# Ledger of designs, part 22: VHH binders against p49116

Target 1, 238 residues: p49116
Amino acid sequence: EGPLLSDTHVTFKLTMPSPMPEYLNVHYICESASRLLFLSMHWARSIPAFQALGQDCNTSLVRACWNELFTLGLAQCAQVMSLSTILAAIVNHLQNSIQEDKLSGDRIKQVMEHIWKLQEFCNSMAKLDIDGYEYAYLKAIVLFSPDHPGLTSTSQIEKFQEKAQMELQDYVQKTYSEDTYRLARILVRLPALRLMSSNITEELFFTGLIGNVSIDSIIPYILKMETAEYNGQITGAS

## First folded at step 1 (VHH)

Design na0 (framework vhh_7n9e_1)
Fold by ESMFold2-Fast, scan of step 1:
Structure na0 (fold): chain B 238 residues (1-238), chain A 123 residues (1-123)
Amino acid sequence: as target 1 above (238 residues)
Amino acid sequence: DVQLVESGGGLVQAGGSLRLSCAASGFTFSSYAMYWGRQAPGKGREWVSGISGSGGSTAYASSVKGRFTISRDNAKNTLYLQMNNLKPEDTALYYCAKGLEYTSPFRGSFDYWGQGTQVTVSS
């Protein structure tokens, strides 16, 4: 049968809010993160294999893996986002919170450890010089994870994950033929994504949200949005 | 200048209904997600509902799901909240809010709030 992903699924272009403020604020960070989240969800829903699983399965898969997809997106778009600058601003805010006794020391330590893990992940991907095809297939591998609790259609999901793994292997071996261990170096990075807390990601990048609505709870709404609304959220065009 | 003017609040018995309106001016209304929030006496601000610029997507806080309906009339630059089966716990100052550019109906980061309209539900 045809490939799991087409060339359209390799294209992943984040449009940042303009202009970037001289001093980063919560609104700019949240808006940038929201654009990346919408782009990631739109990417997933455009995959024919994903659509074939049905809406209930689609929602369950994205709820389970949105943090992994988002983190891969942060790594892929790190330069466009000036992610290092955003993380530095968050670190500065956390250090000020310690001095003002606004947060517990244990909580600040957990958040700082998360930031360091995120920085290490993004740096490892940058050092490996992961290309657009590799990112697309890594995202497909984490999206089609059959091992999340409560999933139905696990055999079909596993089939799509194996197809993603096979197509990534073929691509890497053909494109980077002289680097026999490249695929292994890439794949060993993936388990780190599951060790990153989705709750801490939400606190770092989505602090501008109100009403205690979690990213997990809003995913069904994002997946059901009309294409024009997706485009409006991503580009800001009405 | 952005202006948001809420109306339609009042006193109502438990189990009753009210329809709130928000008249918007000073911006391209259809380009922005709009929200209803509330603040009960002695409590913080709570997000209630959101609606996309087109009206095609809506979201609700779990406490109001199935009882409240958000809608908009882009030709009239007006946001609505239909509140049914009201409870004493719904007593609050209700205000509408304009989203930031690129915000969704379930995201509460926004630039402007109206002054609010009081809703009081008797037990």
Scores: ipSAE 0.000, ipTM 0.318, lowest interface PAE 10.5, mean pLDDT 83

Design na1 (framework vhh_7n9e_1)
Fold by OpenDDE, second read of step 2:
Structure na1 (fold): chain B 238 residues (1-238), chain A 124 residues (1-124)
Amino acid sequence: as target 1 above (238 residues)
Amino acid sequence: DVQLVESGGGLVQAGGSLRLSCAASGFTFSSYAMYWGRQAPGKGREWVSGISGSGGSTAYASSVKGRFTISRDNAKNTLYLQMNNLKPEDTALYYCARSPSLEDILKYLGYDYWGQGTQVTVSS
């Protein structure tokens, strides 16, 4: 059929909560992260191929890759989010937890390493100067990964992934014709996403809002909700 | 309590027009994006159109683009859907919905507010 992605899938505009607090509190961080998560999932939902997989399959797919999608989103939206500042704030909050002996030494190490990996990944993507099209295709490649356990329609998922890869290749060849190895440089960044723990990501970015509720458990609801504009929405009352 | 009450539905001939209204209460209307959805007999709910809180941004399903126009009057806490060139396939129960806040989604596990709907029937 037609291409996997269209120009409409390239747009990925995150709207941050307003106003930005003087001190980045847990609520602001979690809300920002939630907006990105929603944006990422709704982006996926906007892809016809994703829709074609059916509700059960696409839900399972998102459950499997939400952390990777989210992380790519963080990288893509790092400037808008002031990600470095957010991460610094998270570290500060963690320090408070450390002081209160809420975390074991091993857990602290794991969390700090995760933050480091996240920072390095985002920095590496920035250094590569990944553009909106490349991000879109990378997200598609990540989304349509057939190698997650428990997935149905893996053959179809694989086809979609291949299509995403081919379209990315074509785009890079066309847009960056003088950079022979750009595609390879971009693709070799993807394994880093698999090294990141979804549990730790959830703890860092979402604990303040969802408490004991897991991202996994709310994914079906996020996918069912209508694409929302988050601008001007007030969280709290009613 | 959040309330959404739809009106304006009815029976029209193909090619005709209707204007739906949704009266909202129980929340700060202008702070929320609003949406129209519809459900045809034997089919699931489908998104029709959305509008931002300020009204500055609108979106439409491909099936209704160019024919339907969503608008809102924040002073009246009312959402509108102007439906032109109606087709038999537009026959459905039309409902308005409030975009859930992040807090509501996370706290209430996807809780959303919907009206009871207004029936639109388009005859050939």
Scores: ipSAE 0.008, ipTM 0.281, lowest interface PAE 9.1, mean pLDDT 86
Fold by ESMFold2-Fast, scan of step 1:
Structure na1 (fold): chain B 238 residues (1-238), chain A 124 residues (1-124)
Amino acid sequence: as target 1 above (238 residues)
Amino acid sequence: DVQLVESGGGLVQAGGSLRLSCAASGFTFSSYAMYWGRQAPGKGREWVSGISGSGGSTAYASSVKGRFTISRDNAKNTLYLQMNNLKPEDTALYYCARSPSLEDILKYLGYDYWGQGTQVTVSS
């Protein structure tokens, strides 16, 4: 039995659209987010343990956790994406576009609160200086969550999650030996991911991409793409 | 130009069967995964089923699993959906779609390759 993740799974490199426009627009934001989403799905699909669960379980897991994986990806790639600039532009647009009625105001408030929670999460991860190894294992922990409603094979999923937790602990204890409570500080960040609305994430980042189709509805076909449709250095990804 | 033309819809009694077809042109059909979606009155688009380019892998929404079968004939550039044991809640406009390549998504954000659709109405 080898490790859950290899060095290949630690590498997570987002290639941004070039050049960045002088003024941020919906096209650039959606293109950037789409690249990150596809990178995240490709990353998950490349894990041998994930492949071993079978397609139905893979689809159910990703449908349940894509927003958590995407949010971790946003935090990990915040610098290369200029995420703070993107979020500031969205906030500015929302403030300028506010309609003065109860329903509209409540919706805008919910979206702004979501953006603030996202900024707080990304800032906390940056302050902790989470490295690539730690991000890979945090993504594995949220991917192999046995507690989502409707999942089958929960004992096998739990086993893989525990393996991810153990390997993260071993890594942190060896690499950050002088910070006794680092692992605890990292792990207590994860529950916040489940408070993030996938519907609001879709509205903010994917409105221009999928039109009338939800991310949930397209997850099965993304996961079923032929190996030749994926790019990158990961050998045997399928 | 990518073109997708659906056919085979109609009115059917509950418990009946229909076979939908989607004729594809304007791209190398065998190189793309394909899927079926539907839109019922008062609802958004719902993904129904998908099939890999080779036809070796298929996936289904929970609501249709065991009742619907997706297949393809790459020599004829045609996608099929065999629908058995139809229920009134299957009433919708059914349309086929080509999976976007990452290149296509990045080039044509907000642009989709959905066909015009074929209406399926299941009477109780």
Scores: ipSAE 0.000, ipTM 0.152, lowest interface PAE 14.8, mean pLDDT 79

Design na10 (framework vhh_7n9e_1)
Fold by ESMFold2-Fast, scan of step 1:
Structure na10 (fold): chain B 238 residues (1-238), chain A 121 residues (1-121)
Amino acid sequence: as target 1 above (238 residues)
Amino acid sequence: DVQLVESGGGLVQAGGSLRLSCAASGFTFSSYAMYWGRQAPGKGREWVSGISGSGGSTAYASSVKGRFTISRDNAKNTLYLQMNNLKPEDTALYYCARETYLSGRFPMDVWGQGTQVTVSS
């Protein structure tokens, strides 16, 4: 059949809350992160192959990989988000908190280590100059991961993942023909996403969620949203 | 879903006592430091007390030191605040919070809707 992803799936435009506040706070960070998460889920649900798996499988896949999709989105949108500025502000706050707050010092150190890993990941993607097509296929590869516990339709998911890998290879070979090993350099970045704790990502970026709900609990509702309702949550996104 | 539900507030005269409870669900309670904060009408949040995940360390704002006692029951996923010798200045909405990495003086990353404490003179 046709390609796994169309040109419409390459478009990934994040609209940030504006203006950025003089002093960063959990609400601004949460609104920014929520927009990226909604954009990422809307991107996933727009893929015909994803739709074909059915609602239960779609929910299970996104619950399993939202952190990987979100982290790829952070790397892709790092400049638009001024992510380095946000992370630097968080690190500064955490360093001050360690000196004053003896109650959570070890947890804060874990969070800082996670931020350093995130910065390294984003810097590696920037250094490789990953383009929009490459990001779209990398997101598809992590979305269609057949190896998460509790999944059904794993054979079909694996076929879609393989199709994503093949289409990425074809794209890279055609577009970056002079760099024979570019695909390998890109793909070896993906395992690092699995080392990043979804719990720590949630605490860093989603602490300001209304009702203190978990990402896991809202995923099914976001995936069921009508297109008009969904677009109301994402300003200018496609 | 992560939830924090405060209870135990009410009306009390100066010099009286109240015990607040915070029922936590949806996360590993014993892994997080927990805090009590308060907010008087038209004012920002004020940090009141904190307790480590194990309960082995506690901290208190100077305004409540010696009058309030924070404690937790990890088996019941419940945080407590014993408030003695209450003053009219203690009148506020009291809420519990899980430890935070991004707030100033009142560290919180998840907080409940609160329980109202009113102290008459």
Scores: ipSAE 0.015, ipTM 0.327, lowest interface PAE 6.0, mean pLDDT 83

Design na2 (framework vhh_7n9e_1)
Fold by ESMFold2-Fast, scan of step 1:
Structure na2 (fold): chain B 238 residues (1-238), chain A 122 residues (1-122)
Amino acid sequence: as target 1 above (238 residues)
Amino acid sequence: DVQLVESGGGLVQAGGSLRLSCAASGFTFSSYAMYWGRQAPGKGREWVSGISGSGGSTAYASSVKGRFTISRDNAKNTLYLQMNNLKPEDTALYYCAKDTPWLLEYRGFDYWGQGTQVTVSS
């Protein structure tokens, strides 16, 4: 069969809400993050190998890895998002916020440690100058992860992950032939994604969601959206 | 499902007082910190005051400290804001908010009610 990903899967273009407010607020951050999340899920659902696994498996995979996909998306779109500005504003908020019982040292420490891990990850990816093809295949490697508990079709998922790894290796060897260790440097970054708390990511970036709706609860809905509905979400268009 | 209903706003002269109330339903009121925020015409939402679930801890924005008092009655699921020595700068739509996201206190906050208008004439 052909390659796991097509040229359309290498293209990953985030359209930001406009204009950026003078003072960053929960609504702007949530809208920006939601667009990235929707773009990431639409990217995944468009992969023929992903579609072939079936709806139940698709939902289970995305529920298990949405935080890893989202974090890779933050790193890939860091410049477009002005992510450093968003993270600096969050850090400033934590440092300057008036304390209540919930903002005691332990909670602030957990959130700050998460932000520092996120900054370290994004800086590492920027320093490595990861290109669009590399990002597409790194996302595929984390998407087709066979080692999450409760998954069905794990042998087929593992085969798709191996195909992603092989295609990434071929690309890196051809494009960065002078850098024998580039693939190793890229791949050793991936375990850090599993150390990022999805609960803290949800609190930092999806705070503006209405009611008690969790990312876990909306994933099946997003994966079943019509293309027109999806396009409305990522551009803010009616 | 969370419902917050603010009341008690109105027109008052500078130096006057108002007491705002927020009736909460749809969650275990005593388990959550509660907040008052406001939005002045043409400005973003700003945090005013917060109170812990037990009522044991309170915090205030520097602009209102010493003039406003936040309190709660957990038996009645009601949050209060006593506003004394009101200034024209206090003119705003006042909202109460449930403590769920840590960002409620600073960056603009999520509110679940329609708010209550406070207008302070000079």
Scores: ipSAE 0.008, ipTM 0.175, lowest interface PAE 9.2, mean pLDDT 82

Design na3 (framework vhh_7n9e_1)
Fold by ESMFold2-Fast, scan of step 1:
Structure na3 (fold): chain B 238 residues (1-238), chain A 119 residues (1-119)
Amino acid sequence: as target 1 above (238 residues)
Amino acid sequence: DVQLVESGGGLVQAGGSLRLSCAASGFTFSSYAMYWGRQAPGKGREWVSGISGSGGSTAYASSVKGRFTISRDNAKNTLYLQMNNLKPEDTALYYCARGYLFSPTHDYWGQGTQVTVSS
């Protein structure tokens, strides 16, 4: 028994590299994004229901949904990250690259469309004023998705997803009782996450640090990291 | 100012062994996770192994687990890869990489050292 998530799972605090550099660069963006990715994976690892599914299932689930978790994290942490400033800098760079004929117009278009979709998503979440509890349960709904190809334990995953949906519904009904359709407005935002390319997310936020190595290939190792090593990676502390 | 210099590659027969070294300079070596990757001709880069800053934790790609051992000497700023029971499939240019302090991903690659395994 008990809730799917505890109060500790509602807390989601990103520690940014400090100070923000005078000029935005790929290292600052990638360091910030990496901290968010680690925080998101550590959050998932700390859920007892997630642990109960076993290592192989855990790896498969995170490989399938890391981009969705990361994007929800970007929306939740947009203020602390100054995400709008980062995206504006990237857009300016891409527009200048078009004028100088340094990048393919087709590739620039794909990246610009992705940035627009990301901005639209983050703005919609901000306009809805999604709180920390709602973000935690939206992440849980995304994490416990039983419909990804190749998954085992599909029935158990579906039960955890339904439990997340039920607990979110209960919270919204009690906290935002005057807004009859709030839950519906929140949930219809989730399908947009699956339309966002993980390859373009890697190019925007992890370019210059990953090279040809994909996030998919490193996920098992992040999930296996000891807490001390994980904390060293996300804070830079010795 | 970060420099990574790989060495120890060569031509060996299947079943043989090689020890690769990576000499690091320009940063506090013990503060960074380090990685070995490889690239065969006509193929993308493949992650091989990783080691934490202290050396207390290691990880390996399934293709090399049980055959390769990653280690480091923080006093000498040197990363090692001991390769045993080499197979023709291990033929590649081997790179060491510095993990970004706040990421398990590779943020810097050296020039590499060629390993060729004859059948």
Scores: ipSAE 0.000, ipTM 0.154, lowest interface PAE 13.2, mean pLDDT 82

Design na4 (framework vhh_7n9e_1)
Fold by ESMFold2-Fast, scan of step 1:
Structure na4 (fold): chain B 238 residues (1-238), chain A 120 residues (1-120)
Amino acid sequence: as target 1 above (238 residues)
Amino acid sequence: DVQLVESGGGLVQAGGSLRLSCAASGFTFSSYAMYWGRQAPGKGREWVSGISGSGGSTAYASSVKGRFTISRDNAKNTLYLQMNNLKPEDTALYYCATSFYRLGPEYDYWGQGTQVTVSS
């Protein structure tokens, strides 16, 4: 069969809300994050291998890995999002909340640890100068993860993950031929994604969602949108 | 231009039912997700339910799941919300909305709303 990903799957272009406010607020952060989430899910559902797994497997898979996909997207789009500015503003707010006794110390500690892990991850990816092809295949490795609890079709998922790893290896060896250990340096960054809590990601980036709506409840809805409707949600097209 | 017009609200006793309608015009209705939101007096807007353009996928706020059913008739450019087992806490102005991007209360377009009042 052909490659797991086509050249179209390498293109990952985030369009930010404009204008950027002078003071970052919950709505701007949520809208930016939502655009990245939609772009990430649209990217996943466009993969023929993903479509071949069937709807129930697709939904379970994305529910299990959305935070890892989202975090990779944050790293890839960090400059476009001004992510360092967003995180610095959140850290400043949390430090002020500690001084004013407005939040529990345990909760603040959990959130601060999450932010530090996220910053460390994004900085490590930036230092490695991960390119668009590498990001596409890292997202594929994360998406086709067979080891999440409750997944069906784990054998097929594992085969797609191995195909992603093989194609990434081929690309890196041809493109970065003088850097024998580049692939190893890249792959050892991936376990850190599983140390980041999806609940804390949701609080940091999706507090602007209304009602008791969770990302888990939104995922099946997004994955089942028609292509025209889905593109309308991402681009704001009329 | 985009127009959304809600109807079907009214006064109902707790445990009762109402069906809301939203007539949409000015865009290709079947190509866009539709939403129901509500705003209670003194509170911000809250998302209630959403439906995909084809009608094949739906989502609900936890507070209404199992009691409310969202549906659409693309031939009539009409969105519906069937509300069963209504509670006093459901008292709000109900509006339909469409968004080309936004999740939650910051929709690109929303209607004027229809008032739902549930007596205890």
Scores: ipSAE 0.000, ipTM 0.132, lowest interface PAE 15.5, mean pLDDT 82

Design na5 (framework vhh_7n9e_1)
Fold by ESMFold2-Fast, scan of step 1:
Structure na5 (fold): chain B 238 residues (1-238), chain A 120 residues (1-120)
Amino acid sequence: as target 1 above (238 residues)
Amino acid sequence: DVQLVESGGGLVQAGGSLRLSCAASGFTFSSYAMYWGRQAPGKGREWVSGISGSGGSTAYASSVKGRFTISRDNAKNTLYLQMNNLKPEDTALYYCAKDEYGWSDLFDYWGQGTQVTVSS
């Protein structure tokens, strides 16, 4: 029945907090990241195929893949976010933490490796000049991943993933007809997303969250938000 | 008075190598992380690489990972950047920077820079 994604699902517009501070801080970074996370959850929630799987399955899927969706969102919104500037600020802060003996050398190495992997991923996507249509289908492929532990309805999830792959293939072959291997170059980038630790992503981008709340714990709340309440979060409106 | 003096830049063919140096004075070099950044004509500043005060931790921009190596000699108060397999896209003014304490991509002191020009 019809395409998996409509034109509304291709539109992915991040509204940044204003004004940008003179010096980046954990609160500004956290607010920016939270807006991207909310935008990503709202994007997923708006897909009819996703809704058809039911609330429990929806929550399980998003809990399993939020870091992959978030990382794709970082790559897609890298210019709007000034992501290179944010990562440079985090690197500076981590180096200062080494000098002050606040973090162990092993932990800093682990976090620096994560930042390197993130930079490499975003750079590879930028070099491929991934467009909004391609990002939408890559996010759909990641969202409808049937291979996460504990999932139900895995056959239906797999069918939606295959549909996303087929629609991406059709788009790329028609739009980039001169580049025979473009689809292959795009798809081989996806396994790298699973090598990125969700715990390190939380520490880098969500340190400004109040209390010891995890992204995993807020996902059900975000998915259940009324549309007006959700829009207030992503635009900063009251 | 903090001073950073870069050297080692020049004109090189694509695929070539250069080693940049940064001589630091006016502060306890081993106590601060150090960075290399670059700025190409018509482009904003780009972070290239960073190294902790002890030299135990390093980080690189994805565009230079595997091609550039940052190192330091704390006894000589000198920072280095070994650049291999240079590409025309690496053409920029390269500058070293002393770490800034806190959240910022702005360093608390930058040198004058050394020009690297890569020909195809």
Scores: ipSAE 0.000, ipTM 0.103, lowest interface PAE 11.6, mean pLDDT 82

Design na6 (framework vhh_7n9e_1)
Fold by ESMFold2-Fast, scan of step 1:
Structure na6 (fold): chain B 238 residues (1-238), chain A 120 residues (1-120)
Amino acid sequence: as target 1 above (238 residues)
Amino acid sequence: DVQLVESGGGLVQAGGSLRLSCAASGFTFSSYAMYWGRQAPGKGREWVSGISGSGGSTAYASSVKGRFTISRDNAKNTLYLQMNNLKPEDTALYYCARDYSEGYFTPDVWGQGTQVTVSS
């Protein structure tokens, strides 16, 4: 039957908070990250195959993979976010914390290792010049992962993942016909996403959220938002 | 001039109920997601519950799920928190907040708060 993703699912346009502050602060970083997270979840809910799995399965899938989707989104939107500037600000804060003995050396090492892995991932994606279609299908492969514990309808999820893989292969082979090994170079990047801690991602990008709210707690809320609310978030309209 | 004013707090026994209100003024209330948060003495702020601008979507912290209900009356520019089966650990200053960008959990305006004290 029809393709897993339509051209509308390739569109992924992040609207940054305005006005831009003179100096980066926690609230600006958190707002930027939250907009990307919301865009990523609203992107997922727009896919007919995803909708067909039902609300409980949708929630379980996104809870399992939000960090992978978010990281792919960071790589895709790195330029519009000025991600390198955000990461530099975080690194400077950590360097100062080391000098002031405010954080344990072990914790700082874990966080710096995470930042390094994130930087390497984003740089590798940029070097490969991953396009919008490729990002859309990589996100679909990650979203329709049948191997997370506690999932129902795993056979349907697996079929959607295989369909995503097949459509990505077809796209890459037709669009980049001169680069026979491009698909392999792209796919070997995906395992790195599962090595990145969701807890450290929350610490780096979501500390400015109201109180001690976890991403797992807000996922059902975001997925249930009305279409009008969804459109308001992705365009920044009041 | 954006204002959020909480009311309805007080002293209550464990197992009791309270209803908090937040009166909003100075902005188009229905266009913003709203939140309830709390802060216990010596602790940081804790998110409690959130509601979308239309009221169509709600979310709760695991510690209050099933006991608290968030609601809003857009005609009256008022946010509510119905608190049932209160526990001593619910003792805190409760405040409402307006979202920085509708629905992102990044508030840009906070109320002063209303104190809730639950006796064992």
Scores: ipSAE 0.014, ipTM 0.485, lowest interface PAE 6.8, mean pLDDT 85

